# Designs tried in a protein design chat: VH-VL binders against q86l99r1233to1411. Part 22

Target 1, 179 residues: q86l99r1233to1411
Amino acid sequence: SNKESLPFRRDVIEKVINHLRENSLDTEGIFRLSGNMESVRGIVKSFAHGEPNLSFEVHNISNALKHYLRSLDPPLIPYEFFLMLLDARKNEDAETIRNIFWKIPSDNRVVLTLLVDLMVKISENSNVNKMNSKNLSIVFGPTILKPRTPTLDRMALMTETQLQCGIIQTFIEDFHYIF
Below, E stands for the ipSAE of ESMFold2; O stands for the ipSAE of OpenDDE; V2 stands for 0.75 times the mean of E and O plus 0.25 times the DockQ between their complexes.

## First folded at step 8 (VH-VL; framework fv_adalimumab_6cr1)

Design g3 (at its last look DockQ between E and O 0.04; V2 from the best seeds 0.00; counts 0 for: pae E 15.9 > 2, placed apart)
Fold by OpenDDE, look of step 8:
Structure g3 (fold): chain C 179 residues (1-179), chain A 119 residues (1-119), chain B 107 residues (1-107)
Amino acid sequence: as target 1 above (179 residues)
Amino acid sequence: EVQLVESGGGLVQPGRSLRLSCAASGFTFSNYAMHWVRQAPGKGLEWVSAISWNEGYIDYADSVEGRFTISRDNAKNSLYLQMNSLRAEDTAVYYCAKAQYYDTWFDPWGQGTLVTVSS
Amino acid sequence: DIQMTQSPSSLSASVGDRVTITCRASQGISDYLAWYQQKPGKAPKLLIYDASTLQSGVPSRFSGSGSGTDFTLTISSLQPEDVATYYCQKYYSAPYTFGQGTKVEIK
């Protein structure tokens, strides 16, 4: 794809995730509630420069991370694993999902592990922040797991989205088994 | 002001289909999960279906699974319920309800639309 | 599935009375419980969520308590405008089952 995308910055992502781990676990609607878009765009720009601006309110930071991850090309989970994961999810095959995960490039695996670990920690505090594994998976499914070619059929898209979310839910709920 | 307005209810015969709509206004519809809840005449509330903001998560009550389909059009701020193979026991006022998050409480509710299934 | 059982099914009390409605879940549901008020011919209205959090705009005479399997809605001083049917509901996981309702009337 020739669309303008931000470079994959493992170091930046790790810093942002660490910040969110320390400051967002009790934040209601973390990753779901929107921040200020102007602030979010500014933060995302800081990612591109290699030093994340973490002086903003946590919703702005979390949304910046979400937006940044969404903009990655290829996605955090590379395209070649998309169909395999969806098929594994269709078959409710956690072992296959695990096996596929470990085939993902190392930098992507590390980031994915950190991200899902954060989701796990957030979900464990869902009674406060209201972001359980389902809510988080709804947010991150289509964000980090995408097809190379978008689906145009409405029903197929719905099914695809559900599988995407389901895979992320599996990552969260079966974290220790998969990661 | 947040407002939900249901429509599409009416009288239908058993085995027929009906499509309900819920028009949302006063909030960013695309950010919220939506639910359908029904109430048979003189009876209690029964949860019917749920849909996340991106349709990535959907749930149905066992009583309607396989017959009803929940969907949404965020561009039109609309929630839908396609009801197929309608039964007499589906007779109810159908409410659409907003949820803060997918699996949380419902607030607010629409005023409902009546569906009557009778031969 | 988890069953939600309210008690009583109906009650009649005087203005100013303390009214208590109970809701029991067949399994533990933590504090993932909401209470709704439905007046005749109207849509339900949220009163309490997370078992004990009062919804904004709801009179303070309403309160909720409980966790796990046993929950209580209390009206400290029943008012005429409180005539309605009250429902508990579990959430967090589907199905989002309601109790059968408790009809509250004034003597």
Scores: ipSAE 0.882, ipTM 0.945, lowest interface PAE 0.5, mean pLDDT 96
Fold by ESMFold2, look of step 8:
Structure g3 (fold): chain C 179 residues (1-179), chain A 119 residues (1-119), chain B 107 residues (1-107)
Amino acid sequence: as target 1 above (179 residues)
Amino acid sequence: EVQLVESGGGLVQPGRSLRLSCAASGFTFSNYAMHWVRQAPGKGLEWVSAISWNEGYIDYADSVEGRFTISRDNAKNSLYLQMNSLRAEDTAVYYCAKAQYYDTWFDPWGQGTLVTVSS
Amino acid sequence: DIQMTQSPSSLSASVGDRVTITCRASQGISDYLAWYQQKPGKAPKLLIYDASTLQSGVPSRFSGSGSGTDFTLTISSLQPEDVATYYCQKYYSAPYTFGQGTKVEIK
C-alpha cells in the first residue's frame, strides 16, 4: 500500500549475482521473462532479512534481484551521478563515463562491477539465452540509474530513458575499458 | 587447496629493474582480484598495488606510482609486478594476495619473496 | 588518503588475559575493515573481515567490533599461540591502508 526502500546489503547482492552467474548463462530470456510473483515477493523478503533463499527456479531469482535493485533508495548508482552520466553518454564520451564510475562509492562500485560482469557473460551467450547487450540495457537502465525527482516533461523523460539504456549498454560493450 | 607462490626476488642495485611473479593454483584465478603487499624488514605491512580480474581496475600506492606495473596472465594463472627504478626503500618481502574483488579483504596470502635494493 | 592508527603499538599480557586492540580511521569507512595476524617469518593470516565477521577456522576467542572510524579486536583469553603482530586494514577505497601493527607478547 505504500512504497518502502530496502536496505543496501552488499553481501546479499553478491551471493545472488554469484548464484545467477553459475546458473543462468544458458537460460532463455533471463531477466526478461517473468517469474511467479508470489515466489518473487518471498525471495525479495529473504534478501531484505540478509538470508537469501536461492532454492527457486532461476527466473524467480533473476526477477527478485531486479525487484530488489529497483527498490533501493538511493539506487545502485547514487543520484548525484545521474546527470553526469547522462551528459557523458549524450556526448558519446566513454572516458568520462569511466571517470565517473570510479567516483562512485566503493561498495556500490563492487556490486555494479559484479552485476555488469554477469550481463557481459549473459550477452556473450546470447545465441542461447537470447539476451544481448541492448536487451539487458533495457532491463537494467531504469533499474539502477534514476533521477532523485521524477522527470515530469514527457520529451525529457523519453530522452532520459534512451540515455539510461545507452549508459548500461556502454558498460556492457566497453566493460574492459570502463571497469 | 588455494596456493600462491611468489618468485623473482633477489639482490639488485638502485636504479635497476626486477620482475616478480606469483603462481596461483587451487582456484579459478580469472575470477578474482589480486594485490601486492610489501613489508620492509622489521616494519609493518604496506599495500602496493591492485588489479581486478579483467585488468579493468589497476591502482598503485603513491610511493610506487609510475615505477611499478602490475599485470596478470589469466591463461597462465599468474600475477606479475614489474619494478623499475628501484630504490633502497623498496627493500621488502613482497606478498601476493587474493581478494574477491579489488576492494575486499585478502585471503590467502603467498609466502613472500625478498627484494633487496642495495649497492 | 585515510590513515589507520592502531593502539597500543605493543602490549604484554598473561595467558588467560583479555586483550583489546583498537584501530581508528581518519575518516568513516563503514564496516570495511579486516584484522590480520602475523607470526614471525610467516605471511599474514585473515582473522576477521567486515569489522566483526570471524573467518572460518579462527578460534572463537577472537572477536571484532565497530563501524565508521573506531574498531576493536578482542582476544577473550590470550593463549601462547596468539603471540604475533596484529594489523587492521581498511578496504573502503584505494589505497588499501594497514595500521602500523600491534605486537602482542606474553609475560
Scores: ipSAE 0.007, ipTM 0.486, lowest interface PAE 15.9, mean pLDDT 88
ESMFold2 (binder alone), look of step 8: mean pLDDT 95; pTM 0.965

Design g4 (at its last look DockQ between E and O 0.09; V2 from the best seeds 0.00; counts 0 for: pae E 17.7 > 2, placed apart)
Fold by ESMFold2, look of step 8:
Parts: sequence; C-alpha cells; structure tokens
Structure g4 (fold): chain C 179 residues (1-179), chain A 119 residues (1-119), chain B 107 residues (1-107)
Amino acid sequence: as target 1 above (179 residues)
Amino acid sequence: EVQLVESGGGLVQPGRSLRLSCAASGFTFRNYAMHWVRQAPGKGLEWVSAISWNEGYIDYADSVEGRFTISRDNAKNSLYLQMNSLRAEDTAVYYCAKARYYDTWFDPWGQGTLVTVSS
Amino acid sequence: DIQMTQSPSSLSASVGDRVTITCRASQGISDYLAWYQQKPGKAPKLLIYDASTLQSGVPSRFSGSGSGTDFTLTISSLQPEDVATYYCQKYYSAPYTFGQGTKVEIK
C-alpha cells in the first residue's frame, strides 16, 4: 500500500532524531530491542502525515524511525551511490567514501549527518547503552543503503551486507573526517 | 484495577500557586504517557499538557505555557502539575488521563480535582 | 493549531431514533480521532478510537466513521442511558484538541 512506500520528509526525520538524541543516549539496546509492531506502525503513520507522534516509549520511537527509513523510496542514500560506496569500502578507502558523501543531494546529506551524529553520540556512551559502532552499523547498514534491484546470489548478498555495514561503521568511526 | 486518583485542588487567589498530584495504580505507570485535561464549570474539555514515559517529550496548551509545569516520578507512580500565576480562567476540574500504551487517546480518566481561582 | 468543530451543539431525539453527530478538523488528521461520552457529574468515557474502532464494552449501537477532516458518530437507536455530552478529540499531534461538545437529550 502507499503507507509501505513513504515519501522523504526531512522535517519529520530531523524532529524524530532530535527527540532520540535527547531521550535515548542512556537507553540499553536502543535501536536493537524490538517494539510493539501495532504501535510502531501507528507511529510510522504519523511520520508519513508530517505530524510525528512522539508520546511513546523510546524503543517504539527508534523502531518507527528504522521502519520509516526502510520504507523510503528512493532510500536515504540514493540508489546511484550504492555500488560506488560498496567498492570504496571494499578497498578501505575512506577518502573516496567522503567524496561520494559530498555528492549526495543536500537534503539527504543533512539528514544523514544528523542520523550518524546520533549514532556517534550513542556509541560514545556504549558502556551504558551497550550499542557500539559495530552494533549500530548492523542496524543501519541495510536500512539506509540499498541496491536498486535485489541481489539473487547468496554469497554476493552476504558480501554486500558486510560492505553495507562497513560503510555505516566508517561513517561513525571517521565521522569528523567524512562529515 | 487501573486507578487514577487526583489530589491537591482547592480555592486559591489569583496570582498564587497550586500543585496537583495524580497517584496511579493497577498498570505499569513507567510505560505510558500521561496527560492533564481540564473542564471549566459548564464548559467543554480542554487538553492542558502531556509528558512522555521518560519525560523526554513535554508539551502544553498555549493558555498555560510558561505558567504550568508537568512532571512525573516513575518510582512513585505519580504525575504532577505545578500551576503558577493562577488566573480566574484556570478555574476548572482537572483530570489525570492515561494514554493507551502507544496511542494518545485517553482511557481511563481520573475523577478529577476542582481548582477554583477567585478573589 | 488544528481546530475541531462539532455539530450540532445540542439535540433532542426520541428513544429509538438514529442520532448523528459530526466533527470537522481544520486540517487533515487521517484517522487519529476519538469519541468520548460524558454523563453529568462524571469523567469522560472512551467510546471509539481510530475514528471507527469501538472500545470494548461499548454497545454496538455506537459507531464511528470518517477520515481526513470529516467524522461522524452515530447512535443507531437512541436509548435513555445515552443522555450525555459527546466530544471528539484529535490525537494526530499536539495539541490534543477536543471539539466543543454535543449535548444529547431525550424528548
């Protein structure tokens, strides 16, 4: 349905990220622990309408953000950047990853910067919240960086997934160099 | 049995302060957003304020912003409303209301506590 | 802010009549609309949420419909115990505004 393929709403995403920055840095398992799916879908519906409903337990807000980002078409990192980012990560080439980031459209860059900054803040408090850069990369890799068409080869898909996670991990660990 | 019990209402002069409390029982209080809703005598319902489970989201109606402060103590299962600089138009029955677990419609409501602001 | 307008402000009907109360939002609120019943001297009681979902324990003669800006509460066969004031409430976003209410009486 059109509720599953949602438009990019920069203002909504910024509001949700700011809410999580203020409320989630001390939360154990943030972005990892599940929420109630009925409630999460209702919260995502509020995001799609431009009026985010944030009067919920923080794990449901974080899961709603994941679901919303997963439902974007085109994704937060547009399809045309997918293969070049994976290749740069395969070569462990942070300079090329930075150059590609700055070619991404400006509204997407702003949102991506805010999202990765949130992940940096969470990872800096990982002794409390138990979410380090690797944990966060597993959550967000496939969420925001996707191929245009599905990869059918099982081994290629596994390699692709590892590279997707690696790109997000690079964003977090090299934040001040890339962003 | 879910129960919400308001207290702290009374007669107070304009410009003074009053603190309302709401004691909650019969549910896991720390999981829910809580609200204050008021009703002036003979008038309709007016939403006053909201506070999220962890106090990270707090909001107020324009009519009370800057004068009222909502707070909660999850260890004591209690919701509070600090009302400063009270005006005659703040005269109302004040209800404590529980949002459904992940939705912001109200069930149940407390029975209310009357605040009268007059000279 | 999104404003909520109920109509009529009051009505009188006979037992057994079909009663319709409307609520209009000044901007689209999707299905984020609840209906409450308030009997004299008592706290409000939730009847309907998400515009059309009947709360457990509420008689089936109550129903809700609508989405976007226009919503309706219907009592298919008015009963003496339905004498009350009825309120709509949006919960799309803050403020969580109520309509002004509709007083329902028996002729």
Scores: ipSAE 0.000, ipTM 0.466, lowest interface PAE 17.7, mean pLDDT 87
Fold by OpenDDE, look of step 8:
Structure g4 (fold): chain C 179 residues (1-179), chain A 119 residues (1-119), chain B 107 residues (1-107)
Amino acid sequence: as target 1 above (179 residues)
Amino acid sequence: EVQLVESGGGLVQPGRSLRLSCAASGFTFRNYAMHWVRQAPGKGLEWVSAISWNEGYIDYADSVEGRFTISRDNAKNSLYLQMNSLRAEDTAVYYCAKARYYDTWFDPWGQGTLVTVSS
Amino acid sequence: DIQMTQSPSSLSASVGDRVTITCRASQGISDYLAWYQQKPGKAPKLLIYDASTLQSGVPSRFSGSGSGTDFTLTISSLQPEDVATYYCQKYYSAPYTFGQGTKVEIK
């Protein structure tokens, strides 16, 4: 995965998401299946330059977006919201999750809304693309929601990962309530 | 209707150069990657080169790397293949092909232009 | 580089016969495989992409299957107009290598 920190580019992300909305809804394993790493790296680099190259197969594009988001520092969901969201998920408190979401900085919130909207649309077509809300949550949970300091405890990490995924799943399944 | 028409083929001696052209019509040329594929007489298909819509990505087969140059003019709806240091083994029908994306399948293909390299 | 190997190199069958052509990749290429038909003196024509998706306008008697390293093109009922050489091709990453081709003839 890409470990280099790239600048947050809302405009680029929106273009990529729009492209995926139009071209990936029926793609089996979208965001889950790996792309060609050379192509993916090239595409990610184009993101940093402000003009996304969308001339590649959709798996390469989707993986580029995933890798780009993963490389963001701070993450798409800023660090200060991490523990609050996890605690809310532990308590199965969708209202608190909603309230926390609306405290996220506006640019991040807009991108997050667009991204989750895409996930919703993908999940609605899961009979074809095999990517339901759970599968998508597994992909994006640790990608966009991460702690400032990773835990070293294996069991704690497992629990943390489950909660990360659960939060994204809540975003997808309760989209209209939260967003 | 999508059409691709190759031109520029002919007889040339080894070591010489030749430039092929492909004229595209019936689609938005600047939105698509293009490829060259060749076929020696009585032989199979061999991928030669690829170019993205904006020339940001270019690839060559090992057999032509350093000798051939792919380019395009989107304003003219044209694809080119500059072939230098030609060899006998470069003898083939050369096809231009439209790709859905840079790294995907080819559709459609032109009818091809014959290049013969012989002393 | 990934090698693409077709089998058989040639075959002859009767009209109405089921015909199967195999393509093997030397390493996994997922479903990033296309099949082309080339009739004598003509340019190749796309038949199948993504290993199993039939191109628009192609007769339903053509089908593709497989994933990873082993792929198959099937003609359920061979017709006279199907006399051609068929090629598999890997894509998604360069080089976009073709199989050596399978020549199909009618008895």
Scores: ipSAE 0.481, ipTM 0.843, lowest interface PAE 1.0, mean pLDDT 95
ESMFold2 (binder alone), look of step 8: mean pLDDT 95; pTM 0.965

Design g5 (at its last look DockQ between E and O 0.05; V2 from the best seeds 0.00; counts 0 for: pae E 16.5 > 2, placed apart)
Fold by ESMFold2, look of step 8:
Structure g5 (fold): chain C 179 residues (1-179), chain A 119 residues (1-119), chain B 107 residues (1-107)
Amino acid sequence: as target 1 above (179 residues)
Amino acid sequence: EVQLVESGGGLVQPGRSLRLSCAASGFKFRNYAMHWVRQAPGKGLEWVSAISWNEGYIDYADSVEGRFTISRDNAKNSLYLQMNSLRAEDTAVYYCAKAEYYDTWFDPWGQGTLVTVSS
Amino acid sequence: DIQMTQSPSSLSASVGDRVTITCRASQGISDYLAWYQQKPGKAPKLLIYDASTLQSGVPSRFSGSGSGTDFTLTISSLQPEDVATYYCQKYDSAPYTFGQGTKVEIK
């Protein structure tokens, strides 16, 4: 595939998140299970063009959202916040994480709030959908929070990945405090 | 070709204000973080301030915090530095610099504009 | 704040000599380090980013190495056009601090 960077389109992301809130809370393995690749690719193109096509099975929509968010440049959480958030997570400092969140640009904060609220709703129904906060953090950690320059050191990469997931897990579990 | 052109430097008395501008061309200015870096005559480089592509993150060196304000106008492809309460130690060549992302190296740099703070 | 210490502050070498400049961070900065060249009366020019990646158009006699706290810029065979002051710069987080500079001259 031709992995070009995609622009941030707040209105598109909001529509997709709202659709998933209405249609995915009871769906087993949402965001974890695969979709049909041809369908997913077409849906991602519709997001990029500002005309989201949501007339697909919900797994195709959730996978398209993951791919779209992964393709954003800068990412949903801009690069300049990466090291600050990881350091705050290392120290288990939720107050600092909250302070950093409120420094993120306003359009990104609104989308991040909607996305994490969706993850909270999914995790509250995990007895049905089988997706708890840890499961969701694994999906979204590397998707929305990533370094500008990836490390080549395997041990550092594993540590960074654990911290990335921990930040998202903190967002979900402490939603009422942070957001 | 990427170009950065600073302007607004000159001689100013201590305690006064000056506004620097940086005109950008040859790239999509609104996608990039911008920085100010200064160099006192005969001295090394000193980072002054940064502003993210969407103005969501702004930061300053301790030496200028509270006196200088960085800003940008993405419609005009322009970066600004409002310098208030100027002191003799603010005398320097001021460079604007482009970063790929907020936490990156600087390339390219402008040619600089001289600010002299003297009675 | 992380301090950046360059050494030496100046050096003088002959054409063809191998030149080594070091930069030390007071705390780890991974590989978030750049090297710049500044010729007299000119703006700085990027040579190396991410500690070891050569910028496009920079001669291959320049190389960078290191990670964490200790970094090195090497000029494998000094040329007359390399007379300049060289700066390291960290960019792991704010402040984006420069080293004090190393002035390189030809004997």
Scores: ipSAE 0.005, ipTM 0.471, lowest interface PAE 16.5, mean pLDDT 88
Fold by OpenDDE, look of step 8:
Structure g5 (fold): chain C 179 residues (1-179), chain A 119 residues (1-119), chain B 107 residues (1-107)
Amino acid sequence: as target 1 above (179 residues)
Amino acid sequence: EVQLVESGGGLVQPGRSLRLSCAASGFKFRNYAMHWVRQAPGKGLEWVSAISWNEGYIDYADSVEGRFTISRDNAKNSLYLQMNSLRAEDTAVYYCAKAEYYDTWFDPWGQGTLVTVSS
Amino acid sequence: DIQMTQSPSSLSASVGDRVTITCRASQGISDYLAWYQQKPGKAPKLLIYDASTLQSGVPSRFSGSGSGTDFTLTISSLQPEDVATYYCQKYDSAPYTFGQGTKVEIK
């Protein structure tokens, strides 16, 4: 979708993540289940203005964060790291993934670290919230790790999506090693 | 009402291919993982394959790995199973089933479609 | 792979009897276990998930217990409509293996 790119706001993202850390760990389907779209749009708009509206139900807030991150251009993980990460995942090379992570710009690294930390905490409570590392990876893989040019081939796209999800899963499961 | 309807079953010879479809309705198909489960005549249930809502995760049973391909079209609310190099032991009723999340229980199930592989 | 073993393979009991079916996993699967009921010529129906949570609409005479490797499905008072084959299934991760099934009949 040709959605207009929103500015990267580290301060806003941190506030939202902190809110979700405190209020969403036991929420079933967090980041997966949809909120009210009107509410979500409003919250996303508040992100752009620098003051996140956190008065909404947690699914609306989490979806707003997801949509906001998805709309970033460049993505949270910049384009230049996309192919390197996919290749590292193909080779099941966690060390290379770690090395690539540390080459990401500092603001992006900080946000990525906070986001994955949140995912780790959510996944640790997956018996309640049903969001294990796989389910979270399914949500965030294509959201924060994207190619500059969209993949048009159906089979290639499937493979790409699997690698994207796999990388996020690696981030979650090997968090202490990578971050 | 949530509904899953399988189709595409039939009689085929060994070595041939068949494509199964599962039409979903009554729920937001694109939000759910989907599974194929089969049951040979007079036998128990056997999990076949799983696919996440965005196809980011796919799994196969060892018995079908390399021969079967699971896929989905969220715009058409459809799940597919491409079955290649069919064997006699693939003879079964094939069910599609919905899962709330990846790595969760199956509910509901379709009524199944029969695949018979025989020379 | 984790093996799922049900016991018994079949049983016959009288109406009103307490029926117990066991399922054993060769490795720990926490509470990631479901029970299904399948009547002849029909698709399976979910009865219990997360080892002990009763699915909505399922009669209260059905209950599940267990965690780790040993699980139990109990029918407190067997009814004629309960004649079916019952399956346990793990869903901790792929493969989502089923038990071999337990056929329940009325005497």
Scores: ipSAE 0.883, ipTM 0.942, lowest interface PAE 0.5, mean pLDDT 96
ESMFold2 (binder alone), look of step 8: mean pLDDT 95; pTM 0.964

Design g6 (at its last look DockQ between E and O 0.04; V2 from the best seeds 0.00; counts 0 for: pae E 16.6 > 2, placed apart)
Fold by OpenDDE, look of step 8:
Structure g6 (fold): chain C 179 residues (1-179), chain A 119 residues (1-119), chain B 107 residues (1-107)
Amino acid sequence: as target 1 above (179 residues)
Amino acid sequence: EVQLVESGGGLVQPGRSLRLSCAASGFTFSNYAMHWVRQAPGKGLEWVSAISWNEGYIDYADSVEGRFTISRDNAKNSLYLQMNSLRAEDTAVYYCAKAQYYDTWFDPWGQGTLVTVSS
Amino acid sequence: DIQMTQSPSSLSASVGDRVTITCRASQGINDYLAWYQQKPGKAPKLLIYDASRLQSGVPSRFSGSGSGTDFTLTISSLQPEDVATYYCQKYDSAPYTFGQGTKVEIK
């Protein structure tokens, strides 16, 4: 693990997600627009200590969650599932994606389910918040689904990013089938 | 002030290639989707291509699919359009445009660069 | 693909007149519609987004309405500086198709 990585805190993530579910569904650009970085860092720090500071504006909180998830090592979706998911996406195989999801460790599955559920709720209100499934997938694709070894080739990286985003989009759009 | 400046246009023969550039300033380029839109002389606007801020999504109009390639360099605040196998019907002013999100309206637009494809 | 059809293709009106331009989508696009103004030799300028939201800095005489398949751009009192071609555009999903444009002139 990376020495700079934060511990995986299921309880904290659930609290943050619940807060965002209640307070951010009509927020334009939620998860996409940047917050105040100093505030975001402070919030992320609170995550590490087990009690999320949810007194901030929702963009700061959402960005804190995003940053926290991005910093996880291993990522929310463990490394061993990365290539399998990408391959499944290449083949447009939702069934395989579903099967792979259910092989993910239970705590990760629970958090992933909650997170994608939040994305679904946000996307359903995209007329207001402008965050449809595509926009959300752009944000979370590279955030929660990463390779163990970074891709160095520029074109390969582009393809990888597109697949990452596509997988998250599948999670959102086929939520009831997959989860 | 948000500014987009296109370059790279010119006169080319059919079948040749051309690369357009769009230099962005006045905003955090890496946070926004970018689009190319073209306008043939005396004609209407035609969407050409789109690219998300992280290149997670890319789309092309059917008319240019397989021939054009959109790309970006966020470190250089630049958008590109590689145009291969150019045709006479590709003759147009090419605009780069900023979109707040991938599937949104365009604002602002550059002033455009003229591409003329003629034998 | 969704077709975007504007009407009329051109119109001529007097200063102070109420001008209405329509845009029809062949399929429902919700309120994912923008209106642009393009003056000769210039780049397009955003006027309306989300079918009815006025872009900052745009005169209040401009307004947009509609949802689903039928949309309208209205100029409540046509001014000389409004001489331009106007375009609607869908952005529900790719392709982000424009209408064919409406040329507005002063009599």
Scores: ipSAE 0.580, ipTM 0.868, lowest interface PAE 1.0, mean pLDDT 95
Fold by ESMFold2, look of step 8:
Structure g6 (fold): chain C 179 residues (1-179), chain A 119 residues (1-119), chain B 107 residues (1-107)
Amino acid sequence: as target 1 above (179 residues)
Amino acid sequence: EVQLVESGGGLVQPGRSLRLSCAASGFTFSNYAMHWVRQAPGKGLEWVSAISWNEGYIDYADSVEGRFTISRDNAKNSLYLQMNSLRAEDTAVYYCAKAQYYDTWFDPWGQGTLVTVSS
Amino acid sequence: DIQMTQSPSSLSASVGDRVTITCRASQGINDYLAWYQQKPGKAPKLLIYDASRLQSGVPSRFSGSGSGTDFTLTISSLQPEDVATYYCQKYDSAPYTFGQGTKVEIK
């Protein structure tokens, strides 16, 4: 079947994040607004090849990064950390979240740090770009923090989603402490 | 004081089943991952199984996969191990252990309950 | 799976001696390593976590060091109450494998 899982490429993701840092902080609805779907798919393919093509309008690049991250298997935050982070968020325990973050494999930690730093910068300019920490957490919660087996129960999924978003919001709001 | 008390050990024939329990007190049980660890007589420690606070992550050592089932009842502050198709090599003291997350060190441990599988 | 090898399997030392126990992982595990003490007939007790952090209430004569693949537990001055078997354990990911143990006795 056409379940596109993509390899983790740290160097590609770093280049894309750096490009967005330089070009997206004033862009209204960044990561929320749509890009051209055919362009986005082509850009995602270039990421998977290790040769990112960034010669597109910024919404196409941000959507491509979002789709690329969603397609990683294993995800940016490896499956083994999903339940630990949810448990720590349930307890509102930022110290434990920090301890868990530092146990994530180093390449994943570097990328996650760069990604959350980008989200911090976007949220600090939210009066212009309209993307605050809550908005970004809704976009990135399910994108980078996923269970190994899909959650089918509706009530459990709602709780899980709230916790996923809460973890990303904690990353953004407590960036200086966690990272 | 955090306490873990195992029970349900005993003598059982190969191929039979046994269910272990671990009663927890002195902490908010529903916030923590729990593990089973066993120790055969005169041997070292062997990790057996883990369960997360919400049962969303469960894992087993290869030696028990498919035969043992870990579970918990957060309302009763209790951890369980259902052991089916028991073999002589399952003979051990079984310890209940508390972790912060499913992937951490263990503190504290219970005092253990002995399971003997013998014909 | 990552194997955990302790050295030595057993040792005898005099009261006051410095005792060193080594644990080696077959692949890197960062600092995700704990040390436990188990006295005869009793449950294990946590001594060290994250390779070098001393658990609350553990005597300061115990220390841990290392990262990656090579780890050491040190007892700076062996006491009679330290007669026990010591285990290392990895927890970088499942399985949460223990070393085979090091039995420490007094000469």
Scores: ipSAE 0.000, ipTM 0.470, lowest interface PAE 16.6, mean pLDDT 88
ESMFold2 (binder alone), look of step 8: mean pLDDT 93; pTM 0.951

